# VH-VL binders against Sensor protein DivL (divL): the designs that were tried, part 3

Target 1, 212 residues: Sensor protein DivL (divL), of Caulobacter vibrioides (q9rqq9r547to758)
Amino acid sequence: NVSYELRTPLTTIIGYSELLERADGISERGRNHVAAVRAAATQLARSIDDVLDMAQIDAGEMALEIEDIRVSDLLLNAQERALKDAQLGGVTLAVECEEDVGLIRGDGKRLAQTLDHLVENALRQTPPGGRVTLSARRALGEVRLDVSDTGRGVPFHVQAHIFDRFVGRDRGGPGLGLALVKALVELHGGWVALESEPGNGSTFTCHLPETQ

## First folded at step 21 (VH-VL; from q3 with light chain S93D)

Design w3
Fold by ESMFold2, look of step 22:
Structure w3 (fold): chain C 212 residues (1-212), chain A 123 residues (1-123), chain B 107 residues (1-107)
Amino acid sequence: as target 1 above (212 residues)
Amino acid sequence: EVQLVQSGAEVKKPGESLKISCKGSGYSFTDYWIAWVRQMPGKGLDWIGIIYPRDSDTRYSPSFQGQVTMSVDKSITTAYLQWNSLKASDTAMYYCAREGYDSTGWYDAFDIWGQGTLVTVSS
Amino acid sequence: DIQMTQSPSSLSASVGDRVTITCRASQSISDYLAWYQQKPEKAPKSLIYAASSLESGVPSRFSGSGSGTDFTLTISSLQPEDFATYYCQQTYDLPYTFGQGTKLEIK
């Protein structure tokens, strides 16, 4: 209920902003202001969706719709959704997945959501000229989905808290995205890990067991 | 306004205990690490340690471990630095500071500093 | 511990001068280097983070450069309000460490 009450005004703001961006008679400064409003409204809508999804998981009210998912398709679709953002940021976005990884059992929508949050985080961390790589491997009775970047990395003391719920940050950051990644992967019976050296990029790994 | 406000100056004798405070306001207190920094009279800056208010994860400089205790009370958005037994060599200005972040990264230095608490231990 | 060596320890310059302060780390710290300004009897103020990123509200005459072990803070045209002590700090790993400071005097 609350979700619909918040989404409707945001959809209206986003819609009118898009119309104004393409309207004749708007100054260049005006177009820049409208683009900033649209970007902020879009980010707010995403944040609201993350809060609502997290609340559903906390309440035990999210039911996964389990299906067979081709891992290579999962990664390629995530790449496709993020290609424009990667290009705007000057970052190479690559997929490296052998076909023998095959299928996993999981909720395609929620796993796509998981990858989207990880890719968004990786792109935010990676300066122009860098690389973000989506990859997967099957080992030890599980499938591992990796999102790796060549960005700034994560300070050692921060790594223990990277998946916390950051809701009131003055300067932005991942917000709830990484916390939601952890929650969604755990709902699949898996777990998430971070490997990072400061200054030497980061790799986030989702460990998805074959028995869910 | 985002700020850290520290307790007032203290004059103490060797052997006494002391607890000084740092109250954060205008931001989400549990989203940021709080550091303590010492500056002896006329000297540079010494990092004492850092504490994460959400769960009290605490990391001390080896030079200060065992000599002070950092703690937080997140219900009143306040961090503390505490001595069980002050020494004359503890005479210094003590600052608290927030470790900042921005949308591009996870580390951004100490972006907000408290005004300092002068601790004098003599006689 | 990562040692930070700052040079010079003090410096005197005229309004309008270009001023350069250097900082060297005992090991590579990538770009995890911050610069602070401290005026007498005041708390430090953040100027630069991530070696070269200017903190909000800091005048554009301040700039930072470097990566790895060698870093530089530059003031392109010194102003009277820039009289202060400047510190570098590595933020690569705990314990965080500061340079010893550079006292900048105008005249």
Scores: ipSAE 0.723, ipTM 0.854, lowest interface PAE 1.2, mean pLDDT 89
Fold by OpenDDE, look of step 22:
Structure w3 (fold): chain C 212 residues (1-212), chain A 123 residues (1-123), chain B 107 residues (1-107)
Amino acid sequence: as target 1 above (212 residues)
Amino acid sequence: EVQLVQSGAEVKKPGESLKISCKGSGYSFTDYWIAWVRQMPGKGLDWIGIIYPRDSDTRYSPSFQGQVTMSVDKSITTAYLQWNSLKASDTAMYYCAREGYDSTGWYDAFDIWGQGTLVTVSS
Amino acid sequence: DIQMTQSPSSLSASVGDRVTITCRASQSISDYLAWYQQKPEKAPKSLIYAASSLESGVPSRFSGSGSGTDFTLTISSLQPEDFATYYCQQTYDLPYTFGQGTKLEIK
């Protein structure tokens, strides 16, 4: 299993890096180096996961584990996971979930993964002092998950291609993340959308059916 | 090395057709928009249009709409600009340029330029 | 279309001088502005993107500022290799439009 062979050592590197960051007796410089190693390993792990997951989806081999998911918990957990990064970036990370959203049937892991990619993208797009908002609403037989940011938005001609698979990542360009978001949402029988205006931020929307 | 290499200078007569090329190398060709820019002798830069090599999504300047055609051959990572019938007023330097990504990860500015193709149209 | 107006159209300066070129958009373009340098018989070279971000490999003496409608390119201390024509470009919306250019000549 190639996935296991790649993920295992990275998990180890990340784990030990975290331990070293918390260890006593290391210099500040040393701590910074360990943090850099952790960050690099974490990024690599994410990249590998994205590639492997996409390959699995393309092969039609990804099966969803469907369960009842509380939408509010889904958003709050995503917020919690991204809180540190948001703080480091000087970005406010907020959750706005209506009380009547309730439960949906879906794969909790994959939906969490979807939100993580969207939040990560949003944080990358949002300068210090900005805001990223996770929201959810139920309407017309579907649950709508939104990730909004107050960044510089997406150029108009790029918007139609925003969910494309990008191989090139030079200069910090988009990668596979948004493509994976689209693929995962579509596996749930849903669809994704972008609403954006240059200079006025972006909103990525996942339209999910209430029940699969 | 990331680069755009354009075809050589062209000397043509009015009414003739022409197709010039721009080959990309050193990067994922289908991931970046390619723009064409005209520069008449001693003048400024005029944006002609832009094409997305992945699916050939094409956007033209209103000033050039119907006057030129942009296309790509992904298999050889090459973009093309063509005229069906040249005019003397088409005499200019033509540049292809890659629309790069900004620091936030979205398309912004032309970061890589071809060396230019000089097109001279005269009787 | 969005019109871009540069000022001045030309200027003369000496090595070591501080030079400022301005670009004005006919409407707000947020920070969607790029600056290019072009030397005679050469292709334009990217200097600044997103109004204030320095392109890789560009000397730190170049800087961009501004947002909305008014933008500035600054060269803190002119070097001999900086004498060229400079263009601003809005990347806010299609069609893309350039300023008319500013020719920087040696005094």
Scores: ipSAE 0.838, ipTM 0.924, lowest interface PAE 0.6, mean pLDDT 93

## First folded at step 23 (VH-VL; from w3 with heavy chain A35S)

Design j2
Fold by ESMFold2, last read:
Structure j2 (fold): chain C 212 residues (1-212), chain A 123 residues (1-123), chain B 107 residues (1-107)
Amino acid sequence: as target 1 above (212 residues)
Amino acid sequence: EVQLVQSGAEVKKPGESLKISCKGSGYSFTDYWISWVRQMPGKGLDWIGIIYPRDSDTRYSPSFQGQVTMSVDKSITTAYLQWNSLKASDTAMYYCAREGYDSTGWYDAFDIWGQGTLVTVSS
Amino acid sequence: DIQMTQSPSSLSASVGDRVTITCRASQSISDYLAWYQQKPEKAPKSLIYAASSLESGVPSRFSGSGSGTDFTLTISSLQPEDFATYYCQQTYDLPYTFGQGTKLEIK
């Protein structure tokens, strides 16, 4: 289908770009150009995946692969995946999760995807010297996953629309990432919330039921 | 190219109705808030209000609440500012402006402005 | 509402001069401050957003600084095309409010 038709050439471009980055006989400027091509192709592949995931959810065709997931591992793995980006941005990335939060039933890859989008959003909004915290707690028949940042926050009038699908951007912004977060959490029977005051950072909370 | 194109100048009498337009092109119209801004002759800028085209979420400055109506027709990517009964004190230049974003977050400033519509209300 | 007080209201300067314009908010607005340039009979043009971030295509002689309540727009070496009226605007909360403007004129 169109997914396969787009992904195959991108995977090929990414693969050969990686080989060229390590090849003998290419100049340092050439290696920098190839690295830029690989980065752009990788970003495009991620964007295509987000669009296709959203379309699959809209069609009612995404089936979750439910498993037992240790919440502390979910957060620690998300931290590990984002540590380099946090370090490059001068941002402290922390995890605060008690082991007694325990397990949830969910799709591990989709929940990881959810956290990755939230962490990416938090890092983008947080200037050097700031902090992003992943945390979780069990309360009232659900597990709550929090991604909190000390960034610029969200203007009050924008907060009601932050999970909309933003497809035509001339600048930055959330794009499809936060909309996908909402869709994935809702597939798990949960809901997502934002608490923010401009200038005082943001906290995104995923409310996940204890039983699917 | 990204632009906001406003309807032409209007000359009206007190008590008449008026609807001026602001057509957006070159971008995803429903992704951006649109504001209206008034500039009276020789004066500064007054924010009138803002509207979100996707669902018509509308917020007015308190000093303009009940004085004008903002609306959107997203099928033709056009925002409107409307008076049911003009006053001489409505004489001003009216701008529409798009609220922008950047890659560092949810920053809101007016990154694209219409050329302005001069409204003159006199007997 | 958040009041924005801009100073001075007018200013005369020569090409090559360094100019500063200040803007003060009646409460903290963090860095939610924009600067606009408006030439006679033209729409305003966005210059600075987030207090200090330069819009694309704006010359590097323009800079913004400040956070909280006190903000400054600086033009490091005036050019003939810089003679205009400048406005600050808080973007922190609705209703949005503008400073009263600073008219920058050639000596």
Scores: ipSAE 0.711, ipTM 0.856, lowest interface PAE 1.2, mean pLDDT 89
Fold by ESMFold2, fold request of step 27:
Structure j2 (fold): chain C 212 residues (1-212), chain A 123 residues (1-123), chain B 107 residues (1-107)
Amino acid sequence: as target 1 above (212 residues)
Amino acid sequence: EVQLVQSGAEVKKPGESLKISCKGSGYSFTDYWISWVRQMPGKGLDWIGIIYPRDSDTRYSPSFQGQVTMSVDKSITTAYLQWNSLKASDTAMYYCAREGYDSTGWYDAFDIWGQGTLVTVSS
Amino acid sequence: DIQMTQSPSSLSASVGDRVTITCRASQSISDYLAWYQQKPEKAPKSLIYAASSLESGVPSRFSGSGSGTDFTLTISSLQPEDFATYYCQQTYDLPYTFGQGTKLEIK
């Protein structure tokens, strides 16, 4: 199938790029070129996965595998997965979760995917010396997962369109990541919100109901 | 090859209508806001307004509200600026420009500009 | 509306000179500022976005700095092809506004 057919060559490109980057006898300029190739291939692989997930959701073919998920573990695991990227970007990545938040019902893989996209977005927006915070709270029939950053924020006119499917941007950007966040949260019966003032960072909140 | 190609120069009389075009190519037209900018002869730049092609979300400078109409046709990746009744004071160069974004994925300057459409309105 | 005041309105300089152009916003705009170069009879060209980030393909002699209300475009060693008018633009909020322009003439 198309998914397997595309992923195999990309995995090969990523793998050999990693080997070349560490090879003896390659110049620093050569290492920089190989690092750029690896970054591009990695991003392409992620974009393909996002497109395929989005298509599956649109077709009504993504079935959630609902289980009990400890919210603190969900946040800590997301922090662990992003820690290297945060360190490379000079950004503090913190988790603030009260123990009484407890459990939620949801698809662990898809909620992890949701947080990974939000954290990736926050790290992109946040310059060195900044901070990204994952937090959660339980209030009045729902759990709220927050990803906050101290980055540039979002221009006012853009905020209404931030969850659009951005498939053709030529200088990077969120691509389908935030659109997929919205779709995955909505599959859980929830909704996603943004609070931002340009120059004063952003907070994305996933509202996850306890009943759906 | 990302580009904005504008329609040719226009010579009009006061009271006539006019619709000028800006065709985008080489990129996903519905992913980017497009602005129109006026430059009167020998003068600086005046922002007219901005439109989002995906849903036609449109914002005008207060100075131009009610003076012009912006629109898009997504099927041919084209934005338009339109006057119902031109005035001599509308004589200017008109640019379309795409609002770009940086590696963080959000707004930066107008990264691509059309070549301009000279509009001359004279009796 | 956010007013942008640009200075000087014009200046003359020699090849190799360091040139500085300033732009002041009527309120804080964080780093939401762009610089454009416009040559006679041509469309503006983006030089700098986010106050200090160079657009792709812009020579490293161009640099931008500032945050809040005061911003600076610097050309470290002026070249003959830098003859142009330079504009700042705030990108913080609509309506977008430009500075009045600085005409740079090469002696």
Scores: ipSAE 0.710, ipTM 0.862, lowest interface PAE 1.2, mean pLDDT 89
Fold by OpenDDE, last read:
Structure j2 (fold): chain C 212 residues (1-212), chain A 123 residues (1-123), chain B 107 residues (1-107)
Amino acid sequence: as target 1 above (212 residues)
Amino acid sequence: EVQLVQSGAEVKKPGESLKISCKGSGYSFTDYWISWVRQMPGKGLDWIGIIYPRDSDTRYSPSFQGQVTMSVDKSITTAYLQWNSLKASDTAMYYCAREGYDSTGWYDAFDIWGQGTLVTVSS
Amino acid sequence: DIQMTQSPSSLSASVGDRVTITCRASQSISDYLAWYQQKPEKAPKSLIYAASSLESGVPSRFSGSGSGTDFTLTISSLQPEDFATYYCQQTYDLPYTFGQGTKLEIK
């Protein structure tokens, strides 16, 4: 398994990088280098996973494991997973979940993955001092998951293509992350949307049916 | 190496048609928008339009709408700009340019430029 | 359309000088502003994007600043190879528009 062969050393690099970041006696310069190594390794791991997942989806081989999911927990867990990166980036990560959202039927792992990609994208777009907000609401027989950021927004002509698959990542492109978001949400029978204005941040929305 | 290579200089007469090319290499051609820019002799830069090679989504400057046509052949990673009937006023240098990503991962600025194609239209 | 106005249209300077070029947009464009350098008979070269981000390979003596409507390109210490024409461009909305250019000549 090529994925395993690549993931294992990456996990090791990531793990030790994290340990070094917490270590005493390391210089600021050294800490920055370690952070860079961690970031690079993490990115590579994500890229590998994204490629494999997309291939699986394209092949029609990804089956969803449907369960009852508490939407509030879904958001809170996503917040928890991204908290460290948000802190490192100086970004406030908030959750706003309406009380009547309740439960949905879906694949918990894949919905978590969806949120992770959206949050990752949001954090990448949001400068220090900014805010990323995860929110959810229920209406019209669907659950709406939003990930909003106060970043630079998306150029108008790019918005219609924001969920395309990008291979080139010059200066940090979106890669396959947003494409996977779209694919995973659609596997759930839902759809995705973007609301954005240059200079005024972005809101990515996942429209999910209440039941599968 | 990432680069855009344009076709050679053209000398034409008014009323003639023309199609110039811009070939991309060294990168994923369908991932980046390509713009065309006109520069009249001794003048500044005028944006003509932009095309997304993946699906040929095109946006023209109002000043150039209906005057030129942008197209793409993805199979050879080439973008085109064409005129059906040239005018003397079309005499200019024409550049293609890739709209690259900014540091945050969105499209911003023209990071790669072709070397330009000089078009001369005279009777 | 968004109009971009550069100033000055031309200036003369000496090697080692600090040079500043300004660009004003007719409306707010946030930080969607790029700077280009063009030498005679050459294609423009990207210098700055997102108002203040230095393009890869561009010397650190170049810097950009500004947000909203007013932007500046600064060359901290002019080098011989820096004599050229400079253009700003708004990337906020289509149609893209450029400043009229600033020709930087040797004194």
Scores: ipSAE 0.866, ipTM 0.941, lowest interface PAE 0.5, mean pLDDT 94
Fold by OpenDDE, look of step 26:
Structure j2 (fold): chain C 212 residues (1-212), chain A 123 residues (1-123), chain B 107 residues (1-107)
Amino acid sequence: as target 1 above (212 residues)
Amino acid sequence: EVQLVQSGAEVKKPGESLKISCKGSGYSFTDYWISWVRQMPGKGLDWIGIIYPRDSDTRYSPSFQGQVTMSVDKSITTAYLQWNSLKASDTAMYYCAREGYDSTGWYDAFDIWGQGTLVTVSS
Amino acid sequence: DIQMTQSPSSLSASVGDRVTITCRASQSISDYLAWYQQKPEKAPKSLIYAASSLESGVPSRFSGSGSGTDFTLTISSLQPEDFATYYCQQTYDLPYTFGQGTKLEIK
């Protein structure tokens, strides 16, 4: 099992690096190096998970575990997970959830994964002093999840292809993240959209059905 | 190494057809837009158009619309620019260039250029 | 179409000089501005993208600034290899458009 072979050692590296970061008697320089190792390993783990998840979806082997999910909690948890990175980037991370959104039927893990990718993308696009907003609303028989940023936006000709699978990340390209978002949302029976203007930020929208 | 290699110089007569090539290597060819740029002798740079190799989404400059055709062959990671009927005024250096990602993860400037193909059209 | 106007069209300078080239867009292009260097009989080379980001491998003496409509390329201390023609390009919208170029010659 390739997944196990790759994930296991990475989990180990991440775990021990975290322990070292908290250990006594380590110099500041040493602690910084350990933090760098942890960060690199964590990033690699995420990349591998994305590739493997995409492969699983392509093979039709990913089954959703459907449950009732409180949409507000979904957004707040995503905010919490990204809070540190937002702070480091000098970006305000806000949640705006309408009161009538309530519950949605879906896979909590996969929807969390979806939001994480979108928030990560948004934070990467947003300069210090900017804002990333997670929002949700219920309308027209669907639940709409939005991740908006005040970044530099997406070029017009690229927008139609923004959810494509990108292999090249030599300069920090989008990679598989947005493609996975699309795939996961579609697996829920929904669809994704982008609204963006160069210089005026972006809004990524997940349209999810009320019922599965 | 990431590079774009263009076909050799062309000497043609007015009315002849021509297809020049730009081969990408060292990167995922289908992930990056390819632009063509014209530079007439002693002049500046003129953007001709851009093509997305993945699905051949093509956008032309209004000045070149209908004058040239861009295409790609993904199997050999090659982009093409072609004329059906050359004119003397088509005499120029033609460059292909990759539109690379910026540091934030979106398409931006032309980060890789071909070496250029000189096209000379004279009677 | 968005028009890009460079200034000056040409200038002479000496090694060690501070050189500034400006580019103005006919409308706001945010930071969607690139700078290129072209030497005779060579392809253009990317210098700056996103108005102020230095391309990999480009010497730190090159810098870009500006946002909206007015942009500047600066060479802090001119080196012999810097004599060339420089172009700005807007990448805000299609069709892409270039400035007319600035030829930097040795005094």
Scores: ipSAE 0.841, ipTM 0.926, lowest interface PAE 0.6, mean pLDDT 93

